# VH-VL binders against Large ribosomal subunit protein uL10m (mRpL10): the designs that were tried, part 78

Target 1, 224 residues: Large ribosomal subunit protein uL10m (mRpL10), of Drosophila melanogaster (Fruit fly) (q9vpl3)
Amino acid sequence: RGKINIQRPKAPHYERARVVAVTQPKYPELPKAKSCFKTRAERTQQQQENPYNEIIAREVRNWLDHSRLVAFFHLSSITADDIFRVRVQLHKQNLHLKSYGSKIIEQAVKNTRYEAIVPLFHSNHCIVFSPDPEKTAALLRIVRRVPQMVLLGGIVEETMLSRNQLVAYAQMPGLHAVQAQLVQTLSQAPGHLIQQLQAHQNSFVQVLDVHAKNQMNEETPKST

## First folded at step 5 (VH-VL)

Design z2 (from i31 with heavy chain L103D; framework fv_imvotamab_arm2)
Fold by ESMFold2-Fast, scan of step 5:
Structure z2 (fold): chain C 224 residues (1-224), chain A 118 residues (1-118), chain B 112 residues (1-112)
Amino acid sequence: as target 1 above (224 residues)
Amino acid sequence: EVQLVQSGAEVKKPGESLKISCKGSGYSFTNYWIGWVRQMPGKGLEWMGIIYPSDSYTRYSPSFQGQVTISADKSITTAYLQWSSLKASDTAMYYCARHYGDDSFDYWGQGTLVTVSS
Amino acid sequence: DIVMTQTPLSSPVTLGQPASISCRSSQSLVHSDGDTYLSWLQQRPGQPPRLLIYEISNRFSGVPDRFSGSGAGTDFTLKISRVEAEDVGVYYCMQATEYPWTFGGGTKVEIK
């Protein structure tokens, strides 16, 4: 056809209702309700023992175990086209946007060091996974342009980080730079290695402190 | 209709504190970023910072970091720009603007003129 | 910081004639995600800025077809095919590819 519709027309809502009205018998008889309806307890037990949920929970655990970067977001109302654009942009950077139900996430992280993340998923949410922690800066640049996605925190190299800590991490030199410095130290003398490790630890703490202080100054809602 | 309505003009002396407001209406306030832009008399536009009202996450321009505070109150759909101590160099028109997620400020407030003189 | 340079500083134009504004960035505006976050704003005398174009060439809602954007990398252009009296004002380019976000110095469009 070649027509471009920016505002896609919705399917007619009345067509199915009209067809049903014409084809339904004048006085339908309902089957015995008791034989077809499950109690709340039965629905809860069925959901708990659903093997599909266990399979998806295993998928979530695999993502957590094999990703060196995991970022958690609150997700406000967003169109399918907008989230697709974000997913494509993230995928180009080896960042994988996933959305899972709260119960599945709870099952995935139960009895693990990551159990503390469960409260983050009591509202609409999504998670970004990556095998490359150096992509944290690229991630934050992409999501700053998506007001519907709000960073809550993350996991980097198996360590839980708050939003402020994750933002500070993005400002650090990449692993490639750290590895280059380590190689140079080893080529000079073995005794210099401990000094390089201490310097990196101090730089990380200072960056976190500076960022935390800046964020506290920016976000403090003290009204006078 | 989307509207951003800013507080009225202010005349202040150096050293005084000031808090100006930007009230959003006609849209989901918590789903959009609010940014602040300064325009000095006869000059161009300068980006100051942005806030995401849902969780009050902020990001500032380095030239304005520590000089101003951006905040928001979701219950009254209002964003704020605040100075603890004004300088004569703060004399300018201040605009708030909504961010649409495609890195564009799509709707703008009418502006708040701040004059700081002794 | 990315510096945005606009030319000309002022553009006197006859009604019905075309106008062209250039914007150059000190660095490529291509984001690591492959998109280019360059927008154009119009500010009429005594009014707040108004979005005209986002991501180089996309017209914002309600913006007339006579406005068009083009460009890539570091060189961008805003064109008005047939200038009308209501088009008088200052035009700004803006980049949001890197923090801090920065604006061009502005181009004043005036009727001769």
Scores: ipSAE 0.000, ipTM 0.416, lowest interface PAE 17.4, mean pLDDT 75

Design z20 (from i31 with heavy chain N31H; framework fv_imvotamab_arm2)
Fold by ESMFold2-Fast, scan of step 5:
Structure z20 (fold): chain C 224 residues (1-224), chain A 118 residues (1-118), chain B 112 residues (1-112)
Amino acid sequence: as target 1 above (224 residues)
Amino acid sequence: EVQLVQSGAEVKKPGESLKISCKGSGYSFTHYWIGWVRQMPGKGLEWMGIIYPSDSYTRYSPSFQGQVTISADKSITTAYLQWSSLKASDTAMYYCARHYGDLSFDYWGQGTLVTVSS
Amino acid sequence: DIVMTQTPLSSPVTLGQPASISCRSSQSLVHSDGDTYLSWLQQRPGQPPRLLIYEISNRFSGVPDRFSGSGAGTDFTLKISRVEAEDVGVYYCMQATEYPWTFGGGTKVEIK
């Protein structure tokens, strides 16, 4: 493995898009009998939306396929100016912050190994992509100053990692750390990963409740 | 190389029908949208509509909905713009252009001049 | 519809001097996916339009580095660092964030 030029443009290069002959999945086919309850209006709306959503979904699949680091975040209310500043800081580190609708993400990952992440995107969310997994530490340092972005988990070198595993990866540079993370994730069933990611979302809700209580009563923590 | 080649200039009378073409080559025709843009003499650009050749899904500008029909034949990698009844106000240069994601209109045809006079 | 307003309408420039074109949109061009679908096109006399800049600041293949784009939200700028004779033409900004797609009114760049 030598020097890898894996820089990605924001938009797929046309020559690259042609070379990557990705099988375009047809719009979801309706089961012959059981889905006949859909109205004409619902079918018409699906047809109207599908071509645009498919183009954007294809771009999401390209980002997933060509990024060695993908991080998933819950995104709380944030001003346009604040998110722009965060995006600029991330871009300096070759980290690309993207926000996609839940329907587009579902369409992008359906029938792929990443389909299990769909439940994470029911709430407001954003994703950070990078060709360079060594930037995970830089990502976490930047996001630490942005309380509106809460890390849920990610994918490193095509391996799904929980929040804690991704944090550990960032703190331990070197080949041993990378190999250890791969071994750890390979031992986990997809269901276990989903549970861990859901637990982190539930922990976030709990943190919000504790924060609200602390604001009401001032900070009085530590029972020891 | 990517090319969009349009049909030749047309001179028509009001009330006549017309169908102009835009042939794509040098790329996967069904993977890109084809849009149509009007430029009236001495005026700027107006987006008319777009088609996705893979399934012939179309979207029109409200100003052109019902005025023209956009279609495509993927077997011969050709998109079409059609009028059932031309008006003098349809006199313009018509361009086809390719679109994909963030790049918007990247390659353009040479244009088809349509002149409608009584 | 998103209205795209370009200024100036005409920009007479001496050869080798810089030129600047502004484009303002009636609403934010940031799409729900986080990207801004703003492009700049060049139309030389008697020729079809040509893509110069896509997604605010990305130069299209074959476009000279004297062209640069900048901006965010609703305010965008195209700059030519040193105008060449071949740069004469009309420049348009375009948005593809929302249907219908809309163009600016155009800015004519001409040499004094």
Scores: ipSAE 0.000, ipTM 0.421, lowest interface PAE 17.0, mean pLDDT 76

Design z21 (from i31 with heavy chain N31D; framework fv_imvotamab_arm2)
Fold by OpenDDE, second read of step 6:
Structure z21 (fold): chain C 224 residues (1-224), chain A 118 residues (1-118), chain B 112 residues (1-112)
Amino acid sequence: as target 1 above (224 residues)
Amino acid sequence: EVQLVQSGAEVKKPGESLKISCKGSGYSFTDYWIGWVRQMPGKGLEWMGIIYPSDSYTRYSPSFQGQVTISADKSITTAYLQWSSLKASDTAMYYCARHYGDLSFDYWGQGTLVTVSS
Amino acid sequence: DIVMTQTPLSSPVTLGQPASISCRSSQSLVHSDGDTYLSWLQQRPGQPPRLLIYEISNRFSGVPDRFSGSGAGTDFTLKISRVEAEDVGVYYCMQATEYPWTFGGGTKVEIK
């Protein structure tokens, strides 16, 4: 009795093959399992319809409107612990670190003066807010110690600045410092002018006094 | 003046849920962290967790992770600590405290005594 | 976790005499940002804790000058130059350099 080749069964008789071909259950193509992963588009659409997103978007807008310093950062492989540490450090300087989804940001800034920031939010990002533009230097100092945070740009006093412009801004003396220096310089100017004007007069008077003294000495007759 | 006012003492049975509160006043509530600290009777202080009320970012001690929930409502400047199911071992004084950068916990609530007994 | 060890557990002190409390950490409390997040708290009987010292040696607002903090790395000390009756209580060190934040076991200061 020939070893039934289980690996290559002999083709059945053509009649049997025909019956088998016709009786093969046409398994409906398993509906391509809609990848349980909601397409980015579906996630985006669901996020737009969430009333909660509107609330968050409003919050973002409020932060933008009340902040005089806004800095945008890319986050590269940062852990939750690292973020927490950075938050604590930023709080030392009254700086507020927030993270929002790109869609929320888009919704928040749509039809506003901040619409230009949307292209900055294509990956993992965070935003730092401050009511004080003088904290720019402090912010940069802190962030320099965090390699996972990459400065992309920011808004200072309603002006959008590039990364390089923000760095330059941080190096400038604060407006108040500059104003103080200006006031000091201006306050010294009249004093210096008066001193210069008086210097010539005083010099002239001194010369006259010397001349007068010399004349008096010449007129004193040697009393024999 | 900065003040943290906690809810009153609670007496509960094992298995019951509980939510206690901490209301901040006299400062910008969203600018400071709020932490919770447990003190068992006659024992020391234990850090439970901390929350940033502005965005509700929260960190827990591993010992308390999954055991409690810390939350905040910034609209009423209130932080919360809650249990889904209390144990007798949860009997303790619970303090909320404000945290700010380098200052650590600079202001504390008066504490909430939670007693869990069968 | 960073373990904070305080010594002594109890410190009986005569009024007007100095007191010293030690806190040792299991690892350095110097943070990557260069700061050391070590604090000292006082808890009087029946009261919540109160901040005394932050970042090793800085006195919090309203804290008397008789309290001073010192130390570096893993060894820290709280000193009371002249103990007063109101200083009775339990003192805790706390670290916030690493997660999770941890407290020392406490030192009870009592009047002899």
Scores: ipSAE 0.018, ipTM 0.587, lowest interface PAE 4.4, mean pLDDT 84
Fold by ESMFold2-Fast, scan of step 5:
Structure z21 (fold): chain C 224 residues (1-224), chain A 118 residues (1-118), chain B 112 residues (1-112)
Amino acid sequence: as target 1 above (224 residues)
Amino acid sequence: EVQLVQSGAEVKKPGESLKISCKGSGYSFTDYWIGWVRQMPGKGLEWMGIIYPSDSYTRYSPSFQGQVTISADKSITTAYLQWSSLKASDTAMYYCARHYGDLSFDYWGQGTLVTVSS
Amino acid sequence: DIVMTQTPLSSPVTLGQPASISCRSSQSLVHSDGDTYLSWLQQRPGQPPRLLIYEISNRFSGVPDRFSGSGAGTDFTLKISRVEAEDVGVYYCMQATEYPWTFGGGTKVEIK
């Protein structure tokens, strides 16, 4: 059926999209007496002042400020049922999968220490938040089974980490007393998120193919 | 702590209507499914149906489709099970239970005993 | 509908001895997503059911380690390594792989 007809009922994968569609504010049209053709810059400026975007941007900023683990993903074509499965598994581990428009993310991080993440969101993307950085290993274990989600990097204890640095972090035993030192050590390694993103953008299809194969190879021997 | 608290025992006559409740607390009510399970006296468990409170999507067991209505009011974190016309064969203990994807029914209400006789 | 058959119907055991309950499904319980949605529930006299095991072998929070689950496909087992007085009750297997969700007929565990 076209309605949710799954054996394992879960939260709807389009819950956020539905809420946005229902609650999206309408911009009032100016009366003809005051209406005139506006330049593209003026129209863009007007759209920047959408009150709804400011409210959601504040929500994103709150997630960033109160999450000790933030992971950024490119999202290739994935079925509604597949993303629903992933969302349920993540929520079980106190990992919260969110999708926000690029403009909202830009607005949320402008003039903050997180401003450097904006280039990560020029294509299809999603973000996973958690208050618990020890959940990084659980996150990567779950996402390993989802080749459509490509890890770009993340933020752990307010420090930006590349994909490889985040994978390294996940493999280390977690001690609250030493985690800040571990993150600091990892963050000083070469291979910044921006440089990795440039490589990813220039050969995106190739990187996705290699990543998908690596994800499947890592998962298959484990599941045997 | 996660709790599901059900309404009190009911004694009804055949043909009467009835609506029993299940109030969730200690968790995000709209993030979990609520299911209803019947247990006839001295018998096992029967799944009746489920509801997702965020959008009130329901799925019923074929045996209970058209016999009962499941609903929820997320503003008061409460799910409901309703009969338009009770039968003596509806005499049973009714449980509500929370369902979270791969965890099955993890937390259960205390049950509501419904007795239908004349 | 998937039919869930439990054996034995009744299991009298001596305190401290092991108990084993079998559950057989009429069809494979492997969901199209690759997971197996088989759970075990315990119902003590006069109490609501309680989740013991989910996804064949995963112990739910607060469940003692003397409970273990195993199996695959259509044949599943719940084992209690050393039965205690508080373990008296009826045990049910449940599948959530296909609608309608179905329960086994129950196995009564009692002390002899």
Scores: ipSAE 0.000, ipTM 0.410, lowest interface PAE 16.4, mean pLDDT 76

Design z22 (from i31 with heavy chain N31E; framework fv_imvotamab_arm2)
Fold by ESMFold2-Fast, scan of step 5:
Structure z22 (fold): chain C 224 residues (1-224), chain A 118 residues (1-118), chain B 112 residues (1-112)
Amino acid sequence: as target 1 above (224 residues)
Amino acid sequence: EVQLVQSGAEVKKPGESLKISCKGSGYSFTEYWIGWVRQMPGKGLEWMGIIYPSDSYTRYSPSFQGQVTISADKSITTAYLQWSSLKASDTAMYYCARHYGDLSFDYWGQGTLVTVSS
Amino acid sequence: DIVMTQTPLSSPVTLGQPASISCRSSQSLVHSDGDTYLSWLQQRPGQPPRLLIYEISNRFSGVPDRFSGSGAGTDFTLKISRVEAEDVGVYYCMQATEYPWTFGGGTKVEIK
């Protein structure tokens, strides 16, 4: 799998069934980390291409590409019953809680625009997907009552947002178009100032390149 | 609501070809794996293989590799299981089931009974 | 192939009493990502299978609280705290840690 139909994208998946890609339901005496340090032998085995890992990685890529809302959480120790209740409540709002091993996430996002999320998954984690970015407020309302889930950040309308930016987006009660404008504004916040500066520099360089090309072209017939 | 609807029962003779179907509805068909599971009369469940409808990637159980073909047509949200030449030992109930990579088979079709006899 | 062995083969139980089903794998079901892909399915007479439990102990949507799963590594258990008439059927464990995916032989739960 892995192929996304870009000419005619399918609707984002709205499945209400509970999905947990890589959640350890039973915790040993210490909380079990999904991305804990592995021995050399274990790392070598993880590096082997496993058909199951390829299957799940393709699923993660598909979720990322077809969801207009993606929220990343740190997940502290939580009982299977408690996480199930949270998942059911999220499903009622078309919010899909999934947990994938850090290695699978790394494989899924490698060489994509989502590669920057990998550092978020060094410890226990989970992701919430939704085709509807207006559900961000509902998401935060539900998880506010789940102290084991700590918001790290997210992606809204293909734009990376920090925790504070995502909270600000959730506070916008207006129309979807107004919220989309807010996302554009938030993406230009101080955290993305470097991108704006680089964009201005690139624009200036592009203008200079065009001017230089015009001057060279003029030099061939006549200068000044 | 998620639903998988399978084609009706089939009665065939050894050597005949057969193609049975599994139509998905109530979810994004291309975002879930469809698996096929065989249950011989009075016996347990056997995994046959899976397909990812988005790109038709398939993975078969070794015992069924070369015995059956799994395919899908995403334009009509339907998966297929087919035999080029049936054997009496193919007599069984065949289930399709939706698989999400980490969950297992979460929703199942009603089953298609295939009877192969002379 | 990972072989999944279920015990007992049949479990006659009195209504309201508990039932316990064991599943043992020939190899550890801990995947390289640290998770265990073990699920439990219920098949009532004349019905298709139904997912009960996934990843050892997580109840699927709509599954009653009287069902619980536990275990680690190679040994897993499904428990029904108080068996009801509707619980009659065959229960299967399944592993998806390694290809090919394999099922246990099944345990028939029936009323005495």
Scores: ipSAE 0.000, ipTM 0.447, lowest interface PAE 15.9, mean pLDDT 76

Design z23 (from i31 with heavy chain I50R; framework fv_imvotamab_arm2)
Fold by ESMFold2-Fast, scan of step 5:
Structure z23 (fold): chain C 224 residues (1-224), chain A 118 residues (1-118), chain B 112 residues (1-112)
Amino acid sequence: as target 1 above (224 residues)
Amino acid sequence: EVQLVQSGAEVKKPGESLKISCKGSGYSFTNYWIGWVRQMPGKGLEWMGRIYPSDSYTRYSPSFQGQVTISADKSITTAYLQWSSLKASDTAMYYCARHYGDLSFDYWGQGTLVTVSS
Amino acid sequence: DIVMTQTPLSSPVTLGQPASISCRSSQSLVHSDGDTYLSWLQQRPGQPPRLLIYEISNRFSGVPDRFSGSGAGTDFTLKISRVEAEDVGVYYCMQATEYPWTFGGGTKVEIK
């Protein structure tokens, strides 16, 4: 049953309350009230001192550190009911759909090996986290029904993968062989790890470029 | 507006090959399964199979496995249903329909009448 | 394969009166995920089928509220509270719980 229609209107009230309660963002009041006009120095200082941004950035870092599967998506306009249905379907498979602002993601991954993902979040986006990398196939089956979510790439067992690589990973007949390859790769000299991360940065940039070009082609006006 | 437009009626002899088409418009073609449904004259509906155009992954009803081939060309947003050798028993109306997830079908083509007679 | 049996084969009804169609499956339509994949389709004369109801009781977009679905397990019902002229046609139940997907034999609704 991996091909569930995300557009189905049935969303039980009790399940909605549960999912919303778990996933709702926290919005603490800003430490100081300010007018819309700020100097650049004041704006930078206030942003660094904002407890909301630090709390959510810490949440993002925790999800990245404790998830063996992370998938990045471009998110087009979608109704609250539709995204809620997707979230429920994903949650049944231990897949956790989260949305964070680009600024918060940049703050969370700055000075970490994940800095390469920042360009993926310059447009509307969402992220799916899971402690179980074997759920990659289930994830892709569910999102096949969600045209508003476009896969950009991901991270599996701390290895950055392009969209095509993640799709290939999902099609493996068993996870054991892939895990063995990743373990072997990760056990190599530290220099190899740095080189792999840099190579994957290029893959993510290429994915973004291809996606942008595809969107441009789709948006081309048709006049006959 | 979501629309599925099928090719015109066909009249064939037994043993001939045939390929009919279903062109989708008004939606993201690669993101929806397209199914094929047969309706024999004066009879009910039979699900034949489906295709996911993004990767051309197909699934067939066991009764139609090996009898027909389903394919798609995403560059022209078109799905196909093909026979290598037609039989008189293939005479029917053939509908393409967009799957409503794994629940049902939301939009249908107008149908292609295929008549196979000697 | 799951066999879907519809009754009656034909239902002549007076305009404005209710109509009821029954659908019975050869085995439970409750999927292992807890959902029931039973839908109803309408086919007007000379037209392709049209989705009316999915997951037992949910009306598809644009379907009038005079159509309602109910049931559980193996026994399902489609009701039209007040039949209108445009409602003439053949109605099919279908299941998507088990592969392959299967349809009922159809019930013809006509005005008498």
Scores: ipSAE 0.000, ipTM 0.404, lowest interface PAE 19.2, mean pLDDT 75

Design z24 (from i31 with heavy chain I50L; framework fv_imvotamab_arm2)
Fold by ESMFold2-Fast, scan of step 5:
Structure z24 (fold): chain C 224 residues (1-224), chain A 118 residues (1-118), chain B 112 residues (1-112)
Amino acid sequence: as target 1 above (224 residues)
Amino acid sequence: EVQLVQSGAEVKKPGESLKISCKGSGYSFTNYWIGWVRQMPGKGLEWMGLIYPSDSYTRYSPSFQGQVTISADKSITTAYLQWSSLKASDTAMYYCARHYGDLSFDYWGQGTLVTVSS
Amino acid sequence: DIVMTQTPLSSPVTLGQPASISCRSSQSLVHSDGDTYLSWLQQRPGQPPRLLIYEISNRFSGVPDRFSGSGAGTDFTLKISRVEAEDVGVYYCMQATEYPWTFGGGTKVEIK
């Protein structure tokens, strides 16, 4: 009947539901595509996917795309009342605490620039979203009083930041200084970002492919 | 615009069953709680309970626990309030209202008058 | 359960004059998170209730600025600075600090 998030109790307290109701993202109405013929592979993929999981994954993508601040946390054992109190404090600062299953997060970020965040969700986790990056300091102040939540990293203005970088960002004065640093980061962005994203995937594949690569190099030399 | 439209007035006899409705439009129905409030003739407001349509989670006031059932059908954006066996003391105006986070009940339906008499 | 007591039971006022409604709770409405979940509703004759004020003093969208809320702890007040004909109705305070949610008994505002 009702769909539930595994980190949300089946019968949540009414105050917890208040925060959830206020912070829920809006799903845009998608135009229907009748008379639209798709390849066999596309049809097979669509039929095999759970529509509920795809809708929630779309919600996660929408949050990622429209939030200028995203913070990732490991979540230790915490009572429903305690996490709700934290959620209320965050909501007052336009910070929205969400919990999603690892499978849904993986589906949401697959084939996107955010794919590198998947390893952060191997254990219990939660995410805080906000349209306002100036709230990073407020976020860290609130979470510092919650030992069950451990900051792992985040995304600010579409730039992936480590825990230490996010802490440094929170201490930066003014919008102008923040924008200048972002511009500096973005000036290196294609090369540096690609290198960081690729580094995550290259280590395992390289060992298995070494013989094929050596074989190719020896049989078809590149220069004479 | 946000609207909650309730079903029409009902005239019933004691012992009969009844299900009244509250249809939401102009907002994301599954993202807001729907509450039910009773107002007996000439009296004040009484909170009966809440439902979160996305998950069908319900919360009842102790005074109404076991007396009514609250449900929702998110496919048609409609919440329901149901009695298995009506009593004359159930004669009242019943309101549905949307609960919006910190604001309490922000938008209200027009009300459904339920009259139970022999 | 938290009991909400409103005074006066009825408030006849002359057009253009101020009106004041008091709401007293049987225990503090300060939630464990530090906020106070007290709201005020208006019900005009033959109409459903309408949200006026939330969290003691915040006006809901579309509510005229002649309405104001104040108070703390267990004592709260709704004021109408200059009563207009459209303000006739019953006013209710409501708490959502503790389950179950409870309403005041209502105060009827009438024109003399």
Scores: ipSAE 0.005, ipTM 0.418, lowest interface PAE 14.8, mean pLDDT 75

